# VHH binders against Probable E3 ubiquitin-protein ligase HECTD4 (HECTD4): the designs that were tried, part 20

Target 1, 370 residues: Probable E3 ubiquitin-protein ligase HECTD4 (HECTD4), of Homo sapiens (Human) (q9y4d8r3627to3996)
Amino acid sequence: SGGDPTYAFNIRFTGEEVHGTSGSFRHFLWQVCKELQSSSLSLLLLCPSSAVNKNKGKYILTPSPITYGEEQLLHFLGQLLGIAIRADVPLPLDLLPSFWKTLVGEPLDPEQDLQEADILTYNYVKKFESINDETELEALCAEIASQHLATESPDSPNKPCCRFTYLTMTGEEVELCSRGRHILVAWENKDIYAAAIRSLRLRELQNVECVTAVRAGLGSIIPLQLLTMLSPLEMELRTCGLPYINLEFLKAHTMYQVGLMETDQHIEFFWGALEMFTQEELCKFIKFACNQERIPFTCPCKDGGPDTAHVPPYPMKIAPPDGTAGSPDSRYIRVETCMFMIKLPQYSSLEIMLEKLRCAIHYREDPLSG
Key: E = the ipSAE of ESMFold2; O = the ipSAE of OpenDDE; V2 = 0.75 times the mean of E and O plus 0.25 times the DockQ between their complexes.

## First folded at step 3 (VHH)

Design r11 (framework vhh_rezetamig_d1)
Fold by ESMFold2-Fast, scan of step 3:
Structure r11 (fold): chain B 370 residues (1-370), chain A 125 residues (1-125)
Amino acid sequence: as target 1 above (370 residues)
Amino acid sequence: QLQLQESGPGLVKPSETLSLTCTVSGGSISSGNYYWGWIRQPPGKGLEWIGHIYYSGSTYYNPSLENRVTISVDTSKNQFSLKLSSVTAADTAVYYCARGSKTIFGEVSDYFDYRGQGTLVTVSS
């Protein structure tokens, strides 16, 4: 292998030895998705709205000039999306609707998609569009200047001025038009200024160059016709699965190692504790148990005969812990993520079970707060 | 071409029933190859499947919502509807109506291939 995730991944796909249902393959996809959503690769950027708790934790493709390395990573992302569809393995990617719209060729909504991605820039644009007189504009420019967003005008030293420049989502100052750094925002051009900023952000969100590379990678795995037939929402659900954990579905498809029964007291405590979890806690539990945050989108269909229900390809397994020395209540839950297997101690109460499960799911999320 | 349009109140009081209707244009609900359903997205959270219905009247609901959800179809009006009872602030979301079809990737799949633009529903007194 070349030590490159893209290279290793292509070899696995060609070999037919991994069909997307093995734990090792799911673990690899989870690790890759986490790396793609990390700051280390610069491929994905947390949306600006996330910084003010709107669409918290949602990503966009980083809007920057494409390099050879970035093109390869975007192509690889496309291949991952295609493999997720073909193998029915959900990817834990938290991308804004604007990505899925652009991927399937749907235009962005200039009001909604801008609000979802960058509420601060949306509010900034709306302030300029809503100004009713020149004095109000001067007051707004003075406010902006006090935040070091404008420079003093040579023609009016006592009046701060805005210029036809704005920051990209990556923090680079760019000209909104030719010679924009030398054009002052004034009453006559304020609406053009607002429209130019909106256009800049929408172009960054659409990111046609990067999405084209993703489409190329996707097209190497699935037929091009499919890409044009999918809605943005269907594309997201087919690639990333359900954004929630169905506890009854999980329970119905759980397997028990020989010697364990669903009716065993500690198993009943296990399910009782999970019933007390929030949806966020259940997602963290699935991540702890199998290094995945989502499950395939499935629902029983009874219109096609006695049993046409789609069954998950990787059932959760419950096994006893390794060894029997010491008190069960003193032990922590261990997992074999590659097998989706939980090694569950025979805890003596629901309260202890809940405590140990919460410890397991939060240990790596908050190691310092107790 | 196929178009789905959500309609219903933008504001619902806690403990009351949310009622939404989806009007289908450019296609027929009576086609046996499709199912019709509802998906929602609460502020700052991911998409959540609510349920779907086949033209035959067969319904499938998200188990976490099944005690509160009813989906019905009116083939004469080419419409289908959602009723969500006993609403709370947690039910505040953008609600989408959607069409799904049998997938090429499995015998049966619950993915949707078409959706409406969405309607914001706020639960507040």
Scores: ipSAE 0.000, ipTM 0.105, lowest interface PAE 21.8, mean pLDDT 74

Design r12 (framework vhh_rezetamig_d1)
Fold by ESMFold2-Fast, scan of step 3:
Structure r12 (fold): chain B 370 residues (1-370), chain A 125 residues (1-125)
Amino acid sequence: as target 1 above (370 residues)
Amino acid sequence: QLQLQESGPGLVKPSETLSLTCTVSGGSISSSNYYWGWIRQPPGKGLEWIGHIYYSGSTYYNPSLENRVTISVDTSKNQFSLKLSSVTAADTAVYYCARGSKTIWGEVSNYFDYRGQGTLVTVSS
């Protein structure tokens, strides 16, 4: 076909457009969300805990004064959240619970939300709160001071550490109180110092200015009154789908094309192989199968609790492969991402099924080719 | 009570076009909640999905058949039809028309939940 260097990309758009509203639309939303989470826009920031493998890959809204352009992007993010709710198309956004809490108007938990977002600052604050005598405080201040540059001219200002100053999440030094640069941390004020740092981080995580812009965009698509009725988790589920892949729910809501049964040997191998997957591998599998990294969450709970998973709008379908070329074990898994459909060869063993599934998620074939 | 009834020729000659019609009763084909399609079962083989159509006219076809298949809808008669061109002996099968259900929020078909009785089509001279 065409000699375009984005050939695979163009094929996916063309095939999904032929197949109607869901596939090309889901792919477009996926691309937009990945761009919004890119470092080039600076709209979203990887949480500091991510650097030490806690909440790895999770984002927060960048806690800085917003420009007009950034306000427009935040408004657009809000519109995407509203579209996701109305269309029931999950967005692959990896935002911390603190974002969802602020969006629905819930206060942040000063222990849990700080720990999840910035474990290093949490530990720093806890060290000052746990100090029981002046000697321990002096030792802690000396330890912290040792982390500063040794080179200092006689006329240089005093180091920020052990003074009423702290760094913002974007790396700017701020005073925790009036004349904070000139106030030493001492036995009499160490708890005030710890509380001030905690308050700074929680204000940054709450990010009222940016969330207000997001809410304005959301409100152009859905009634904001709905937010007063939703928990933060429910809001995340309605916009981004499940934040983890629940294999039991996926299996319970999987549909089989006429003639195939859940009890068929190769289908039992399929589920057995997925049970051996890590959460990272399951997320890659869902991305392979439907161009989303999360399982859609749909249908309001009827008489059920908020933890009740419901039939997704795009239930995964298992179908036989196209054509009959070669032995089943020589074939690769094909998918139709717009239909959330797996075209699954009748592989002869669990080991072959596992090999082919891992090949598919790590060595991505063009799902629309054939 | 939903009923789907296939109608069309039981015999068709090689290289000709097979034309089948499904008449829907007890439900409206104009509903956005459903899609309507065709599946077949060749002798001694499993079921094969041919394709389906939404009330809007949007179609989805089996890639192995897509160059030979056309599915269309006639809302005035509450019917949908299949045309399969350039038939060969390999197209001999029992053909079923079927309805698939969408979820309340769904935009993509999930599978077929109702089928007609099926009609045997033999491709022979």
Scores: ipSAE 0.000, ipTM 0.111, lowest interface PAE 20.1, mean pLDDT 75

Design r13 (framework vhh_rezetamig_d1)
Fold by ESMFold2-Fast, scan of step 3:
Structure r13 (fold): chain B 370 residues (1-370), chain A 125 residues (1-125)
Amino acid sequence: as target 1 above (370 residues)
Amino acid sequence: QLQLQESGPGLVKPSETLSLTCTVSGGSISSRSYYWGWIRQPPGKGLEWIGHIYYSGRTYYNPSLENRVTISVDTSKNQFSLKLSSVTAADTAVYYCARGSKTLFDEVSNWFDPRGQGTLVTVSS
């Protein structure tokens, strides 16, 4: 740390190397993006859903009041997105669809985008919306008050069950409306309470002020009129690469270890089985293999640290299993997620391969990294 | 089709009480799903929430106006009313009655479905 990070990044960006710039420049951009996604800068926040293993590793712009330094950093993020488009260099940024929608000027879906970003708040809102009986509402408010009182010390006797207040995504209690701390949730206002919470979270998620700073930075590199021609998905694709698992692309960037060949029978079964997978199953497979739902551009090391060994994408490796051959069909697939490496048994048929792969992707607890 | 219509004097003298009534047609004020309120727009300024009332008679007022505002409901006439006491030239505005549902009390953009046509009230001697 030290100094304004945005200024340090700008100095580095303008000081590009004179020889072999493409590989060196890509590595530099990945380091910058890693720093932007670091907890030390607090520019990006893991979405609340990630705490309950939904959209794990997906980020949103931190919904806090903008400081001068944060505005400059957001402007710089916009410049990076513009450079990615202009130079055709993908950035390793894992931002929710809501960011891309807001960036191109599309409205958020109040059901889907809230579920993706904050499933706990979504469920909380739905509980209040679904109540059709006044006694059920009283019971729900009492339960919520009991849970909050167990977490927090009670401030006063006769504390009301629920008030028109809620926590921001950064954990600050705010009033949902004028005098909200003095308004009790009651039968006649429960739907307004639910709507107010939804509105608060969607406003935080959209984060128009921060996205405006990003757009300003982007506009310094490319014409902003181009955004009117791009869908959110197209914008993400042009800046961060493929947001879905392209099996042919994965296969083309896969490395085979210890004398294994792409034409080996069990490896042909492996690719054949993956061809039968849905996109949801392929995303689960990639998460199983590297702890990310998208093909990684950089090493998915749990310890962190830069990966300078590979140009994006980071290659998947297929290796033989540890130990003696015995009965391959009785073994399970093992992975080393930090290295994006699969230890693949020599299964005897496509059906067995498919069964073992589906077992791996539907297992609740991910296997330990090697 | 649900309709709201404001009625009341268009001219009020300083220090007097401004009184407006909203008549609701095509729906009932007695619904638990809705609240009923007043918003105003002074010349050259944005919309300002005044207050609202539930079918039960429970009221919520803008803190800046709280000591001068009274909102009441008459479910038998399907009407609700606004009284604003001790008026000054600053109270000159177009006054709207509106229905609110599943929206923030003080978020005036959400008070447009449905709302009345608005009535101009000028405070002058």
Scores: ipSAE 0.000, ipTM 0.301, lowest interface PAE 13.1, mean pLDDT 77

Design r14 (framework vhh_rezetamig_d1)
Fold by ESMFold2-Fast, scan of step 3:
Structure r14 (fold): chain B 370 residues (1-370), chain A 123 residues (1-123)
Amino acid sequence: as target 1 above (370 residues)
Amino acid sequence: QLQLQESGPGLVKPSETLSLTCTVSGGSISSSDYYWGWIRQPPGKGLEWIGHIYYSGSTYYNPSLENRVTISVDTSKNQFSLKLSSVTAADTAVYYCARHSTIFGEVTYFDYRGQGTLVTVSS
């Protein structure tokens, strides 16, 4: 913590020009993005689905009343997005598609975006929508009461009931409508209740107040009118790079060290195992291999030169282990993250390769986390 | 209780700037829940969204009009305004100011609007 990077950046862009393709500048942008995604600032919130292993590590803008300091940081985030576009320097930001949709003016999908951001609330809403009769509703209210989400009826203290209230993504209880604390969920209004919860979560996910601050910052760097002409994916691509791992692209740019060939049996097992990975597992693999979740275009630990626009991707390297003593099947995969280098044992089968790769990506720890 | 009222000249000359102000009463413009915007209806045509503003000053414009439109907000006076430059006869319309909760770039819902003011572009 050598001072606030946001403060240093604001000084530089208030009246001075900064070269976006310099290595020092790229390192600064990386540091700032990591700080913005840190728990210290609470500017970004891990999406609720992340807690149940869906969209793990994906962020949303924190849906809470904005302070002056938070408004400045959101404005600065917008400036970073604009600079990424102008300088063609991708930012290491892991934001849900709902952020990009709202930023470019696309409506949120009430099924898909809610499910991606908050699967638990989505399932809760669906339970109320699927109820067939009053007895089933009473049973659901009793189940919810066991999870501390329902209250006792004023007319019957032993009958659990839900009220027109719900928790925000930040854990605050709010009324879904005027006098919601005094309105009981009943057969006649259960669909209205479900719709109100869906609307609350979608409003939080859209987060108009915070996105407006981001757009203000973005608008200081690029014309905002262009945003209505871009798809959400195009906006993400221009600011953060491709949000997925293209395995054929990775394979085409992989270098083999120390006499290894792509056609070697264990190398074929390596690519075969990665073909079986989900996009989430592929992102974890890339993070294991180079300490970032997107395919790098520059060296992870060093500056990649002054012009990034026409530089080919920084190649992944496959090398043998430093020693060959003992059975290959007994060894673990080792990496040199700074060089995007994998030290890969000559595993005897696809099954062992898959097991060892999954072990590597699931039991990898950040050096600072313990 | 919330009321919006348009004010400004009902007649502007071609090539000049059309200027309108909306005064909000019975509620505050400084609300995170709403945008404040302008829509118009040319004679014999449907409603056309012009743009909207958030109380922080962030603006969103109809792409077909964006080169000519400026919307501004004055939270101290509880007012917001429209400037439309280089007007032609095609800009003759009834202009409404509106409060809405909307998605960026598209306006599909207005919960309050003014009574409208006719602006005629003529020599």
Scores: ipSAE 0.000, ipTM 0.091, lowest interface PAE 24.0, mean pLDDT 76

## First folded at step 6 (VHH)

Design p1 (from d04 with T58E K99E; framework vhh_7yz9_2; at its last look DockQ between E and O 0.02; V2 from the best seeds 0.00; counts 0 for: pae E 23.0 > 2, placed apart)
Fold by OpenDDE, look of step 6:
Structure p1 (fold): chain B 370 residues (1-370), chain A 119 residues (1-119)
Amino acid sequence: as target 1 above (370 residues)
Amino acid sequence: QWQLVESGGGLVQAGGSLRLSCTASGFTFSRYAMGWYRQTAGNEREWVAFITSGGYTEYADSVKGRFTISRDNAKNTVYLQMNSLKPEDTAVYYCAAHEIYSGTEYDYWGQGTPVTVSS
């Protein structure tokens, strides 16, 4: 059957203990997540709302029948989520709340989750729900027909009527009920029509089959009972973390090697520079420093002190540069990503620090290239 | 045209076993999850077992440990092995092909096969 997508990516986890302490491993997870989000795999798609600049950058699972290969990839996604939890390595995934709700078994909100995922459909449904008489319905149907008939010849004598069909998220027209193509939307059934569309989108968002595959994968890594204990938000935070960097948190979880103090001038420049960075730059910095795009925003440590146990990759470590030769200002920042260690020269100014940091975060295209 | 044909139903004594089969035609069987459902007169259809295209299985609590769902993609067939049958298992059993959409409206169903378990 010539129509099934071929996937170049297939990974199976065999009973291995997952250790999140390796920079290469973290990068690997990052790459995998990136691939899973690739349009070539079509496992994830941007939510429809993104088209109108709402919830931009948020993804949902593609609501379409899944092949065996796709199922395996979804299973793998579940495993990744599990690994993220176990290894405390946040995944660079941006999935809508509806996904997390479904994952943990929380029912979707027919208003909120629909609106978040597909504001256009939401508004469409609301139009039908808000009409007060048959005349308004006729007008609405005429409007809708005019938008669709822009492709059909003006001479069709038939009054523009809506039918019990609607487009799926993947762009396929489907019947909302049996023989829906032959059922006209009328005053008597307009509410049913609206409800049917809402139901369609909610089913697509729920995506039970795909989530089942994801859950299966997740369950192979962690006990699924954990899901019953977590809210959707907690699940998201534990797997994907926050898409921004909290500098105060980072600073509180930074350790200085012997001979360095937080009050050192170049250390002050360092933090000053980071404070000037955009979130994008900060993310790049973290990627540079520890091969993660995201880092935990919470830690089980009691006081944040150096002697307390921290969630990986914390603590960040600031260390002297390698070698003593030459002017500090001529040196580059180096990192040991596995250790989340920054070897920081004693730059003489904030400006130089900024320059060197920006250079560092833009120069390293591939953390594994070093 | 999508078609599902169930077979294997019949009369069995309590504690006995039956194996139901459902043969699919008209679609790429291997791409779809399959399920078994049962319905008694006057009651709603009840989910019994589910198998994904990749072979992941789930069962209703009422049949867990007794029933086994499996599939043969080469034969476009899904099976339900029913062991340790109880009178409460008496129902018409339906096979379904599941799309990604949840709900009965988008599922394809067979005509059903009756199972009667005598006490």
Scores: ipSAE 0.000, ipTM 0.197, lowest interface PAE 15.3, mean pLDDT 84
Fold by ESMFold2, look of step 6:
Structure p1 (fold): chain B 370 residues (1-370), chain A 119 residues (1-119)
Amino acid sequence: as target 1 above (370 residues)
Amino acid sequence: QWQLVESGGGLVQAGGSLRLSCTASGFTFSRYAMGWYRQTAGNEREWVAFITSGGYTEYADSVKGRFTISRDNAKNTVYLQMNSLKPEDTAVYYCAAHEIYSGTEYDYWGQGTPVTVSS
């Protein structure tokens, strides 16, 4: 690894033990990942299953020929994954499991991975696999034609038909075989048609050209031999952290300051309220409290060190609010996001704690405001 | 206080063998991938061999089949067995530890041990 600007940048910050720089570095990574997932950059595609609320918000690498500029951005994405591993700072990337499989070289499952990425195409293929005779095939083709008719032409046959074509994940019609636009789906070839669509989608998910660029970038930061030792899930966890908030892990990695104890009544209310939160609410709480989209799943301690030696952003710190003005129940929760510190009033009930926590997480429009 | 100490270098005849050792202290050795590098006068440091914390190994083409890297986590030591040595193998050999999971220090380097292959 030589003159890689991203690698050099991370090494310089890694050699500086400055917590303020660490917080600015995390914000920088958040901004970069947000831009990489933006629709104005054609690098990532929202998986088709999102259209029916399956794997909502999960991305894949866009399965199309790439430009030189896109190749460089994919290389940079690989470098970010490597930096995340070395710095133990999770990236807020929401990538489908098939991406992680292709990254580590695990074969895709032609049933599960297709279903997860594009349930609509999976169901379409399943319909052709389930028909028993030519009459059912004709009915299915009529159903398909009626859903996507542009206009009925007087010169067009009044007989619905399917041809050996399909839409790519980017919406482009392609031939499934040579002269596919001229080959009708018939009883004799229906299974070949279904298999061709399945093959198209699996090839798009495998996306060898794009994954090669990502692996090249990753390899400039970490030894690629590491990929032979990690499962797809382990790779995701080491680069992007926990995809959800483990409340028991968070609780175990929380410190109580200025004489506070976990058994104090308002601290019990605090955890009780978080136990009632959905995962969405817990993610919003983490964003409110430390300006993170995800948290690390690992927190190693130095040899012979105390349990307090945590990986950023851990530990979470709970402290009293500044000053004594007013009733505790009239105050709002304040945070020091750079230190993951919650300035928690001594609220008198679980109901009030829950109300105040929900107020804090739902009215945070700008990560920098409040 | 962190340290990597190479040993086992010296003078050897072409076709001979030599075993280098690198002993680590002051960190959790089993968390690190270990590598051997070499540097000749007037040239950049060249990668020679690599072993992951899990035992996977790779070698530079110039040494493949002649050199073997191994590790003993109980002794915090990585080894380089060098067989069928050639005059081209003459260099200062460095061991390195590569932290690829966490921490603020990604690379540790030893002082180097000279190897000279005569003839």
Scores: ipSAE 0.000, ipTM 0.094, lowest interface PAE 23.0, mean pLDDT 77
ESMFold2 (binder alone), look of step 6: mean pLDDT 82; pTM 0.827

